# Ledger of designs, part 182: miniprotein binders against q53ft3

Target 1, 195 residues: q53ft3
Amino acid sequence: MFGCLVAGRLVQTAAQQVAEDKFVFDLPDYESINHVVVFMLGTIPFPEGMGGSVYFSYPDSNGMPVWQLLGFVTNGKPSAIFKISGLKSGEGSQHPFGAMNIVRTPSVAQIGISVELLDSMAQQTPVGNAAVSSVDSFTQFTQKMLDNFYNFASSFAVSQAQMTPSPSEMFIPANVVLKWYENFQRRLAQNPLFW
Short names: E, the ipSAE of ESMFold2; O, the ipSAE of OpenDDE; V2, 0.75 times the mean of E and O plus 0.25 times the DockQ between their complexes.

## First folded at step 20 (miniprotein)

Design W17 (at its last look DockQ between E and O 0.52; V2 from the best seeds 0.00; counts 0 for: pae E 1.7 > 1.5)
Fold by ESMFold2, look of step 20:
Structure W17 (fold): chain B 195 residues (1-195), chain A 83 residues (1-83)
Amino acid sequence: as target 1 above (195 residues)
Amino acid sequence: SPIQEEFEKLMERAEWHFEWAERYYEMGDKEYALLYFEFAARVFRKAAALAKKNNDPESYKEAIEYAEEAQKYAEEIQKELEK
């Protein structure tokens, strides 16, 4: 019913169903994660009048789970990007998972999805800054990936004065990489959805 | 009183949803803007129902007017998404 994606990791599509209306994904090495995408697989929509409340859980300094409401997914908003980097030190919120005996590794965070009535979801207030615009998040992620690519490629650049023969290697002039980088940044800034 | 405290809590929650709906709309996330305006309308109507039960016509009027405003924004965004 649900998928969970972290950049640079395999998509998870097999949630642990801990109740008829509750689903959980494990997030190992959660301290390195800044954003999580939660989405509906599209095969089974929410029943009419229902949606999903999305929670983030991480262990506190005592190893106890801290749950925070990130936001929502619904038939009308079937995917959302949540920023979790600032939440790893935040305070807990009211949540429907507290009575469950969910087996977990102490250093692993979790994403929980609770299927609820829209009227019940409306009574909840997510933590601030958690849900982000998909356009803004894609632009920010893409910019960081482009910066990382440029920095990596540029670390191998050699000047003409330092160039030596290398019959088994091919080289890319640094100015070609820079021009591509600048062109892509310009296009993205003009139209974040150009792709 | 406990009833006045509950009413104020509902109004604050609905206003929170309304403000985030506006922010999501400005960011271009029309789907979330729609969701949050609908949530705001639902909570404002719940506050209005509480005010009616408490025989408080001024609070009722305030809550229902905000609910109608939120619903109007939701309907406008729904039309934008249907194209």
Scores: ipSAE 0.568, ipTM 0.857, lowest interface PAE 1.7, mean pLDDT 78
Fold by OpenDDE base, look of step 20:
Structure W17 (fold): chain B 195 residues (1-195), chain A 83 residues (1-83)
Amino acid sequence: as target 1 above (195 residues)
Amino acid sequence: SPIQEEFEKLMERAEWHFEWAERYYEMGDKEYALLYFEFAARVFRKAAALAKKNNDPESYKEAIEYAEEAQKYAEEIQKELEK
């Protein structure tokens, strides 16, 4: 139902379902993470009148989890970017995840998504510093993601002379990826929210 | 009074949603702007209902006016998103 994306890391599409209405992603080495993208996979929409409250949990100095409400996702807003780098010194908030007996290493944080009624979500206030505060920050994040994708794709590039015959496989010219990348950058520069 | 305190908390929450709706709109995130204006409207209406129950017509009027404003902005943004 949900995905989680960190720049420079593999996309996570398999959340741990800890309850019927609660999903959790693990974020190793969370101290190096500035932004997180939470998104719906598009396979299952929220029921009518429902959405998702997105929480961040990190261990405090005693190893106890500190939960903070980042924001929301809904059918109308199926993806969101959150800044988590500034939350390390934040105060904990009420959360629906209770005392999860998850053995955590000190370097692992969590993203929790709770499926809730929109009316209930309206009764909550996210931490203000979790919001993407500027178009520039969003652009920078997107650029890093694009660079990561380009680098990943380029790592598989081979010359025609290096190709091993595989009739069952389709091949995409590297120039196509480059052209896509350039076009995407152009559109992003014109309107960071073009998509 | 406990009722007045609850009313003030609701108004504060609704105002928070309203302000963030404006911020998101300014940033170009119309979907979040829409969501938060809708949240603001819902919570303002809840505050209004509480004021009405408490026989406070001034607080009721204030909350309803803000609810209507939030709803108006939500509707305008919805129209923009449908273009």
Scores: ipSAE 0.588, ipTM 0.856, lowest interface PAE 0.8, mean pLDDT 86
ESMFold2 (binder alone), look of step 20: mean pLDDT 90; pTM 0.889

Design W18 (at its last look DockQ between E and O 0.01; V2 from the best seeds 0.00; counts 0 for: pae O 12.0 > 1.5, placed apart)
Fold by OpenDDE base, look of step 20:
Structure W18 (fold): chain B 195 residues (1-195), chain A 83 residues (1-83)
Amino acid sequence: as target 1 above (195 residues)
Amino acid sequence: SPIQEEFEKLMERAEWHFEWAERYYEMGDKEYALLYFEFAARVFRKAALLAKKNNDPESYKEAIEYAEEAQKYAEEIQKELEK
């Protein structure tokens, strides 16, 4: 349902579902991360009247998680970019993830997505400066991330004749990745704020 | 030529992955470093094959040398991860 992308890193498409309505991505070495993109994979939309509240969690000096609301994703806004570099010194906010004993290594942060009613989301206030307002910054970031992912994925592309039987592995046709890339690029070019 | 342009794009891509591999290694993220070195090696090999098809032995040699270097680093990191 969700993807998480950090520039220079592999895209994450397998969120840990910690509850029926809650998903978590682990972000190792979070201190080096400036921006995170959270996006809908397009496979499953939000139910009618629902969206996703996106939270960031990092360990404080005591190793306790500090959660902050970054913003939202919806069917109408299926992706968002968040600046997290400046949040590492911020105060925690109320969050729906409770005392999840997510065994965190000190260097690992988390992106949490809570599926919530749109009306409830409207009452929440994201932390300041989390949303990237600069179109140029977003465009540059997104382009780098997309290129990195596409290049990485394409490096593994093999023809059927070159494939070795591996029944334990799942394969994705290269054209699927290409189509996704092209569609994203096109949308980005048309409107950098299409998300 | 279109082939030369493609070669250059592959080399640039591989180099970018190589640089990121180094950065991840410096950060202590050995798993990502490994992945990016492997990726770099693979792309350099693709560039090499393209150069070979284009009868460009110099470009072939260059790409192979970089591929071998990337592969060496990947192997070293793999050994570190297995300890």
Scores: ipSAE 0.000, ipTM 0.200, lowest interface PAE 12.0, mean pLDDT 78
Fold by ESMFold2, look of step 20:
Structure W18 (fold): chain B 195 residues (1-195), chain A 83 residues (1-83)
Amino acid sequence: as target 1 above (195 residues)
Amino acid sequence: SPIQEEFEKLMERAEWHFEWAERYYEMGDKEYALLYFEFAARVFRKAALLAKKNNDPESYKEAIEYAEEAQKYAEEIQKELEK
């Protein structure tokens, strides 16, 4: 139902379902993470009148979870980018995950999504530092997506000496991918909305 | 009184959502602007219902007027998204 993306990491699409209406993604090495994307996969919408409250949790010095409300996702806003770098020492907030104390290894945080009535979600106020504008978040997300694409494509690179004949298949030299990547990055830096 | 305290908390929460809706709109995030105006309208209406139960017509009128303003913005943004 949900996905979670951190730049430079594989997309997580298999949330741990800890209750009928509660889903969790683990974020190892969370201190190195500045932004997290939470999104609906698009296959199963929220039921009418419902949406998702999105929380961030990290372990304090005693290993106890500190939860903070980041914001929301709904059928009308199915993806959002949250800044978490400023939250790793913040005050905890009310949250629905308190009865599900999951044992955590140091440096592992969590993203929690609680499916709730829109009326209930409206009674909650997110932490103010988590909000990221769509323009700023789009630029950063797009840059990290492009880095991921280049790294992925590069992992399949072979030299011409390593190739076997495949006459029904087209091939593209690896340097063409690099040139495209460099050109796209330059244009994105000049105008993040050029497309 | 407890009822007046609850009314004031609801009004503050609704105003918080309303102000963030305006910020998201200025940032260009029309989908979040819409969501937060709708949330503001919901919470203002909850405050209005509390004022009505408390026989406080001035507070009722204030809350309903804000709820209608938030709903008006939400409807305008919805039309922009449907273009």
Scores: ipSAE 0.563, ipTM 0.858, lowest interface PAE 1.7, mean pLDDT 79
ESMFold2 (binder alone), look of step 20: mean pLDDT 90; pTM 0.888

Design W19 (at its last look DockQ between E and O 0.01; V2 from the best seeds 0.00; counts 0 for: pae O 10.6 > 1.5, placed apart)
Fold by OpenDDE base, look of step 20:
Structure W19 (fold): chain B 195 residues (1-195), chain A 83 residues (1-83)
Amino acid sequence: as target 1 above (195 residues)
Amino acid sequence: SPIQEEFEKLMERAEWHFEWAERYYEMGDKEYALLYFEFAARVFRKAAKLAKKNNDPESYKEAIEYAEEAQKYAEEIQKELEK
């Protein structure tokens, strides 16, 4: 349902579902991360009247998780970019993830997505510095991230004749990645704020 | 030429992988470092093959040298991960 992307890192498409309505991505070495993109995979939409509240969690000096609301994703806005670099010194906010005993290593942060009613989301206030305000910054970041992912993925592309049988592995047709990339690029070019 | 442009794009891509491999290694993320060095090596080899087809021995040599370097680092990291 959700993807998480950090520039220079592999895209994450397998969120840990910690509850029926809650999904979590782990972000190792979060201190090096400036921006995170959260996006809908397009496979499953939000139910009618629902969206996703996106939270960031990092360990404080005591190793306790500090959660902050970054923003939202919806069927109408299926992707969002968040600046997290400046949040490391921020105060925690109320969050729906409770005392999740997520075994965290000190260097691992988390992106949490809570599926919630749109009306409820409208009453929440994201942290002010999480939104990317600059179109240029967003475009630049997104372009770098997309290029990194595409270059990475394409580097693994092999023809079927070159494939070694590996029953335990799942394969994605390269055309799927390419089509996604091209579509995203096109939309970005048309409107950097299409999300 | 279109072939030269493609070569340059491959070299740039491979270099990008290589740089990120180094960064990940410095960060202690050896698994990602390994992956990116392997990618770099693979893409450099692709560039080399293209240069060879284009009868450009200098470009071929350059790409091969970088591929070998990337491969060496990948192998070293692999050994570290196996300990």
Scores: ipSAE 0.000, ipTM 0.224, lowest interface PAE 10.6, mean pLDDT 79
Fold by ESMFold2, look of step 20:
Structure W19 (fold): chain B 195 residues (1-195), chain A 83 residues (1-83)
Amino acid sequence: as target 1 above (195 residues)
Amino acid sequence: SPIQEEFEKLMERAEWHFEWAERYYEMGDKEYALLYFEFAARVFRKAAKLAKKNNDPESYKEAIEYAEEAQKYAEEIQKELEK
């Protein structure tokens, strides 16, 4: 009962359940992905004393899966952002998923979630730099990108009196950009994952 | 010895969790800070049990003191989240 979100893609909510306690999402074209959000869908909590270990798998040069522990999700931390851009050529770690017998292409990676006891999860060490801090940090990053875009676009604004005729070009009134900016910020504050 | 080697591995793992808990707290991720302090405490207590089984009171004291520190931070963060 998990979701997986990549920026610019539709959210995935139909994990492949490969065991009672193990769930997998496919990530096609994984080399273009820098971050993945893994989250609980909301109405089915982990059993008491349990949580989820989150793994990233990609095919190595021989086509064999390399699994790396990204971090955790729990009832107390039901959503997390993981940076995967630096992991696509690293070494694997021990993992609970075993050999999976499906045929994969070199361009498809996987996110695996293993439901485990908290005591077992505590014995695991995620790969460094995988987990990205908090919703506040994601929102802050997104806000900085918005500000950069708006400030850049605004620096080229001119009044009609300043324009030279250019009939082969299309123009956007600055007010349209401002309205979009304000709408985006409002939506981001209401739901940081709306986009 | 194998027992001392296992103790050192547990302490290193617990310290790893403790340090990440501090980083997550500084970054504003109180939920992960809480989780990682709790994980650190669990692993420090496992190390303490091993030291007690090995009749090593100095290692026991070290591990239990770190476990209690991690647990204290977890409890403070829990109170912050419950407000």
Scores: ipSAE 0.608, ipTM 0.870, lowest interface PAE 1.5, mean pLDDT 80
ESMFold2 (binder alone), look of step 20: mean pLDDT 90; pTM 0.886

Design W2 (at its last look DockQ between E and O 0.48; V2 from the best seeds 0.00; counts 0 for: pae E 1.6 > 1.5)
Fold by OpenDDE base, look of step 20:
Order: C-alpha cells, then sequence, then structure tokens
Structure W2 (fold): chain B 195 residues (1-195), chain A 83 residues (1-83)
C-alpha cells in the first residue's frame, strides 16, 4: 500500500505491517537522512473518509524510541516530503504504535503510517519543522533524487558494440533518459510542484 | 471551565491547521492546502458545537465564521485542482 523513499537509497515498497491499520519502514543510518518521501503505491486506495498519519521514530540517548507526527497522506495527497533532520532533538508525542518489539540498532529510525479516519487525523497536530519549509528545500531534494536516478541509470549504459544479444530484454537509448532528465529539470525550475 | 478550555484547544488546533493551509498554498502545494483547510473547518465546527452545548452564542458565532471561511478556501482550492 505504501512506499518510502530516501535520496540516494533504494525505494522501499514492502512495509512491515505491524497491525491491520499500521505499517512501518526501517531507515538505517537515519542521521544522514534529511528528507523522506512517503507515498501510496496506487494499488490500494484509502477507504472513503480515511487517510494515513505519518510518524517518525528515532532512538533517544537511552535507546528508547521517540515518536513524532510528521504529517499526512490521503487519496487526494498520495505523496508527501518530510524533513526529518531537524527532528533529532525534538520531543516525543503520542503515537498509535505502542511498544514495538523490534530490535533496534541505535542507527535505525522508523517511518510509521497509521490508517485512520480523517476526523481523527484532524484532531492531530504535526510537528511544524517536519514540513518542507521552502520551495528551495524541495527543489534541492528533488534535484538530488534526479541526480541519483540519472547516475544510477547511466551506470548501466553500454555502447552498441558492447551489447550482448538479449532478445527477451528491451533497451532504452541513454539519450532518451538524458532528454527526460533535462525536461524534468526544466519543469522543476518553472514549478517545483508541477507533478 | 473545563468546557472553555476544551473550546480554546479546539480553536487553537483549527487555527494551526488554517495557518498551515495558507503556508502550503503559498508554497504551491494545493493538495495539502486543501487538506488542512478541510481539517480546520472540521475542527472549527466541532468547537462551534461545543460552544452551542455550553450556551455560549458568541463563541459559537466566532467558530462558525472561521469554519465557513476555511470551507470557502477549501472549495476554492478544490475548484482549482479540478481545472
Amino acid sequence: as target 1 above (195 residues)
Amino acid sequence: SPIQEEFEKLMERAEWHFEWAERYYEMGDKEYALLYFEFAARVFKKAAQLAKKNNDPESYKEAIEYAEEAQKYAEEIQKELEK
């Protein structure tokens, strides 16, 4: 139902379902993470009148989890970017995840998504500093993601002379990826929220 | 009074949603702006109902006016998103 994305890392599409209405992603080396994208996979929508509350958990100095409400995802807002770098010294809030028996290493944080009624979500107040505070921050994050993708894709580029016959595989010219990248950058520069 | 305190907490929460809705709108995130205006409207309406039960017509009026404003903005944004 949900995916989680960190710049420079592989996308996570397999959340641990800890309850019927609760999903968790592990974030190793969370101290190096500035932003996280949480998104719906599009396979299963929220039921009518429901959405997801998105929480962040990190270990405190004693190794105890500190949970904070980042924000929300809904059918109308199926993806969101959260800044987590500034939360490392924040105070914990009430959360629906209880005592999770997950063996945590000190460097691993978690993203938790709780499926809830919109009315219940309206009764909650996210931490203010988790929001993407500026268009510039969003642009920078997106640019890093684009660069990572381009670098990843280009690492598999081979010349025609280097190609081995694989009739079962489809190939995309590297120039197509480059053109897409350039067009995306242009659109991003015009409107960072064009998508 | 406990009821007045609850009313004030609801108003504060609704105002928080409203302010963030405006911020998201200014940032160009219309979907989040819409969501938070809807949340604001819901919570203001809840505050209004509490005021009504408490026989506080002034607080009721205030909360309803804010609820209507939030709802208006939500509706406007919804129309923008449908274009």
Scores: ipSAE 0.634, ipTM 0.877, lowest interface PAE 0.7, mean pLDDT 86
Fold by ESMFold2, look of step 20:
Structure W2 (fold): chain B 195 residues (1-195), chain A 83 residues (1-83)
Amino acid sequence: as target 1 above (195 residues)
Amino acid sequence: SPIQEEFEKLMERAEWHFEWAERYYEMGDKEYALLYFEFAARVFKKAAQLAKKNNDPESYKEAIEYAEEAQKYAEEIQKELEK
């Protein structure tokens, strides 16, 4: 019914079902994770009038789970990206997973999905700092790519006075890299979806 | 009183949803904007029902007007998504 994706990791599609209406994914090495994607897998929709509340849990200093509501997935919003980078030391909130535990280790967090009535979901308030839009997430990802490319390419730049002779090599002046970076950055700021 | 405190809590919760619906709309996430306007409308209606049972017509009118506004935004966004 559900998938969970973290950048650079295999997608998880086999949630642990801890109750008829509750599903969890383990996130090993959670301290390296900044974003998580939760989505509905196939053509199995929520029943009418229902949706999914999505929670993030990490162990506190005593190894006890601390659960925070990230947001929701529904038939009308079947996938969502959540920021968890600022949540790894946050306060717990009310959640439906406390009586149904799995074996945990100190380095493993969890994503929990609880299938609930929409009326019940409306009574919940997600943590605001988990909010991400597809536009905002794409913009952040693209900016990180641009910064990485610029820093990498610039580390190989040499001035003409410092250029090493290499008859078989092609060289790119550093100003071309900078011009590309500035142009791309400007286009992205004007339209985050320009490509 | 406990009833007035509950009414105020419902109104704050509904306003939270309404404000985030507006933020999601501005960010281009129409699907979440729709969901959060619908949630706001649900909670405002619950607050209106409480005010009605408490014989508070002023609070009832305020809550129901906000619920209707949230529902109108949700309907407009739903139409945009169906285009």
Scores: ipSAE 0.573, ipTM 0.856, lowest interface PAE 1.6, mean pLDDT 77
ESMFold2 (binder alone), look of step 20: mean pLDDT 89; pTM 0.879

Design W20 (at its last look DockQ between E and O 0.59; V2 from the best seeds 0.00; counts 0 for: pae O 2.3 > 1.5)
Fold by ESMFold2, look of step 20:
Structure W20 (fold): chain B 195 residues (1-195), chain A 83 residues (1-83)
Amino acid sequence: as target 1 above (195 residues)
Amino acid sequence: SPIQEEFEKLMERAEWHFEWAERYYEMGDKEYALLYFEFAARVFRKAAMLAKKNNDPESYKEAIEYAEEAQKYAEEIQKELEK
């Protein structure tokens, strides 16, 4: 599975799977978005020799989708920041989503991820300088992701006295999340690329 | 002419990847630098195979030399990431 994050919004981790190898995230109010982060959740790596091509789609003046290749994510590059602020009037690129029956919502853009062979990905050329690259950018993204995850998870914390039994559901003690958060922040501050 | 046109398109695509790999390396993104050097090498080798099928040894040599250069950079960066 994949995640998609826009600054100032809740992270999306429930992609719409439109084919066995194709996943889509909706981006409502896309005109206000300048950057998008796409990342692997870390539970399921790509099979050997495979990776993900990442696309951005927006509706043109006739409401027809225009798809543009942003770049890639792979097991060796599991997260990337893509700049989309300059792409909302650009030319379309070749893409694997054109024949799919995707529910199109007017005035909503999409991020598409297509799982492909690395050999096939190598034949593709991303638009412009969409991928933002710097250690500082990934450090800032990772810190924002950590803060968002911690705040979200902790907002649902309850004491043991407040719990209603739910034998079909697994639970994680809140202090486990806090310890993970503290450990990860410490490691990130020491080496932003430790991962 | 169609085969030569395809060869030139492959070389241009591989050079695009190679140039971006260099830029990512200079910016400190070794993971993307590695990825794009590997992509460049793959596309240069594809161009070389097309030239070989077309009995064009000069184009074959050109493409293979670029593929080997890209592969060498990828291997060096991979060692840097594994430290």
Scores: ipSAE 0.522, ipTM 0.843, lowest interface PAE 1.9, mean pLDDT 79
Fold by OpenDDE base, look of step 20:
Structure W20 (fold): chain B 195 residues (1-195), chain A 83 residues (1-83)
Amino acid sequence: as target 1 above (195 residues)
Amino acid sequence: SPIQEEFEKLMERAEWHFEWAERYYEMGDKEYALLYFEFAARVFRKAAMLAKKNNDPESYKEAIEYAEEAQKYAEEIQKELEK
């Protein structure tokens, strides 16, 4: 139902379902993370009148989890980018995840998504600095993500002379990936919210 | 009174949603602007109903006016998103 993306890391599409209406992603080495993207996979929409409250949890100096409401995802806003780097010293807020008996290493944070009524979500107040505060920040994040993807894809590039016959596999020319990358950058420069 | 305090908290929350809706709109994030205007409208309406139950017509009027404004902006943004 949900995905989680950190620039420079593999996308997570398998959330741990801790309750019927609650999902959790683990974020190892969270101190190096500036931004996180939470998105719906598009396979299952929220029921009518419902959405998702997105929470961030990190261990405090005593190893206790500190939960903060980052924002929301809905059928109308199926993805959001959150800045988490500035939250590391924040105060905890009310959250629906209770005491989770998850063995946590000090370097692991969590993203929690709670499926809730929109009316209930309206009664909540996210932390003010969690949302991407500028188009520039969004652009920078997207650029890093794109660069990571390009670098990843290009690492598998082989010349035709290096190719071994594999009839069961399909191959995409590296130039196609490059062209896509360039086109995406152009569109991003014109309108960071073109999608 | 406890009812008045609750009313004020609702108004404050609705105003918070409204302000952030404006900010998101200015940033070009129309989807979040829409969401937060809808939230503002919902909470203002809740405040209005509370005022009505408390026989406070002044507070009711204020809350309804803000709810209508928030709803108007939400509808306008929705139209923009459909183009």
Scores: ipSAE 0.121, ipTM 0.621, lowest interface PAE 2.3, mean pLDDT 81
ESMFold2 (binder alone), look of step 20: mean pLDDT 90; pTM 0.887

Design W21 (at its last look DockQ between E and O 0.52; V2 from the best seeds 0.59)
Fold by ESMFold2, look of step 20:
Structure W21 (fold): chain B 195 residues (1-195), chain A 83 residues (1-83)
Amino acid sequence: as target 1 above (195 residues)
Amino acid sequence: SPIQEEFEKLMERAEWHFEWAERYYDMGDKEYALLYFEFAARVFRKAAELAKKNNDPESYKEAIEYAEEAQKYAEEIQKELEK
């Protein structure tokens, strides 16, 4: 019914169904995760008048789960991106996953989806700092791509004194890569959609 | 009074949804803008119903006017999504 995607990881499509109306994805090494995408698989829509409340759960300093409402998915909004990097400290709120309030290992968090009436969902207020614009998600992804490329290319840098003669192989001066990186970063900061 | 406090909490919740609907619209997320305007309208109508039960016509009028405004935005966005 649901999928969960983290940048740089394989998509999860096999949620654990922990109740008739409750689904859970595990997020190992959650401290390295900044954003999560939750989406409907498209083969099983919500019943009419219903939707999904999406929660994030992380273990606090005592190892106890803390649940926070991220937002919603519905038949009219079947895919959403949520920011979780700023949510790994704070108070929990009332939530429908009471049976999942058990001690977790410190490195594993969860995404919980509760199928509920739209009228019930309207009475809930998500944490405001989980909201992400399409532009903000694009900027985050692009910045990580730029950093990854630069770090990768830089790891192969050699001086001319270190070069092995290889006439069939082409080389790029390291300052060309740096200039490209600086130009792209500047343009991205001015207009994230320039490319 | 407890009834007035409940009314104020409902209005605050509905205004929260309304504000986020506007933000999502400005960001270009018309699907979330639609959802949050619809949620705001639902909660404003719940506040209006409470005011009506409490025989408070000024609060009723305020809440129903906001509910109708939210609903109008939702309908306009729905038409944009269908284009």
Scores: ipSAE 0.604, ipTM 0.867, lowest interface PAE 1.4, mean pLDDT 80
Fold by OpenDDE base, look of step 20:
Structure W21 (fold): chain B 195 residues (1-195), chain A 83 residues (1-83)
Amino acid sequence: as target 1 above (195 residues)
Amino acid sequence: SPIQEEFEKLMERAEWHFEWAERYYDMGDKEYALLYFEFAARVFRKAAELAKKNNDPESYKEAIEYAEEAQKYAEEIQKELEK
């Protein structure tokens, strides 16, 4: 139902379902993370009148989890970017995840998504500094993500002379990827929120 | 009074949603702007109903006016998103 993305890391599409209405992603080495993208996979929409509250949890100095409400995702807003780097010293808030018996290492944080009524979501107040504060920050995040993808894809590039026959595989010319990258950058420069 | 305190908390929450809706709109995130204006409208209406139950017509009027304003902005943004 949900995915989680950190720039420079593999996308997570398999959340741990801890309850019927609650999902959790683990974020190893969370101290190096500035932004997180939470998104719906598009396979299952929220029921009518429902959405998701997105929480961040990190261990405090005593190893106890500190939960903070980042924001929301809905059918109308199926993806969102959150800044988590500035939250590491924040105060905890009320959260629906209770005491989870998850073996945590000190370097692992969590993203929690709680499926809730929109009316209930309206009664909550996210931490203000979790929002993407500027278009520039969003652009920078997206650019890093794109660069990572391009670098990853290009690392598999081979010349035609280096290709071995594999009839069962499809191949995409590297120039196609480059063209896509350039077009995406152009569109991003024109409107960072073009999608 | 406890009722007045609850009313003020609702108004504060609704105002928070309203302000962030404006911020998101200014940043170009119309979907979040829409969501937060809708939240503002919902909470203002809740405040209004509380005021009504408490026989406070002035507070009721204030809350309803803000609810209508939030709803208006939400509707305008919805129209923009449909283009």
Scores: ipSAE 0.635, ipTM 0.878, lowest interface PAE 0.7, mean pLDDT 86
ESMFold2 (binder alone), look of step 20: mean pLDDT 90; pTM 0.888

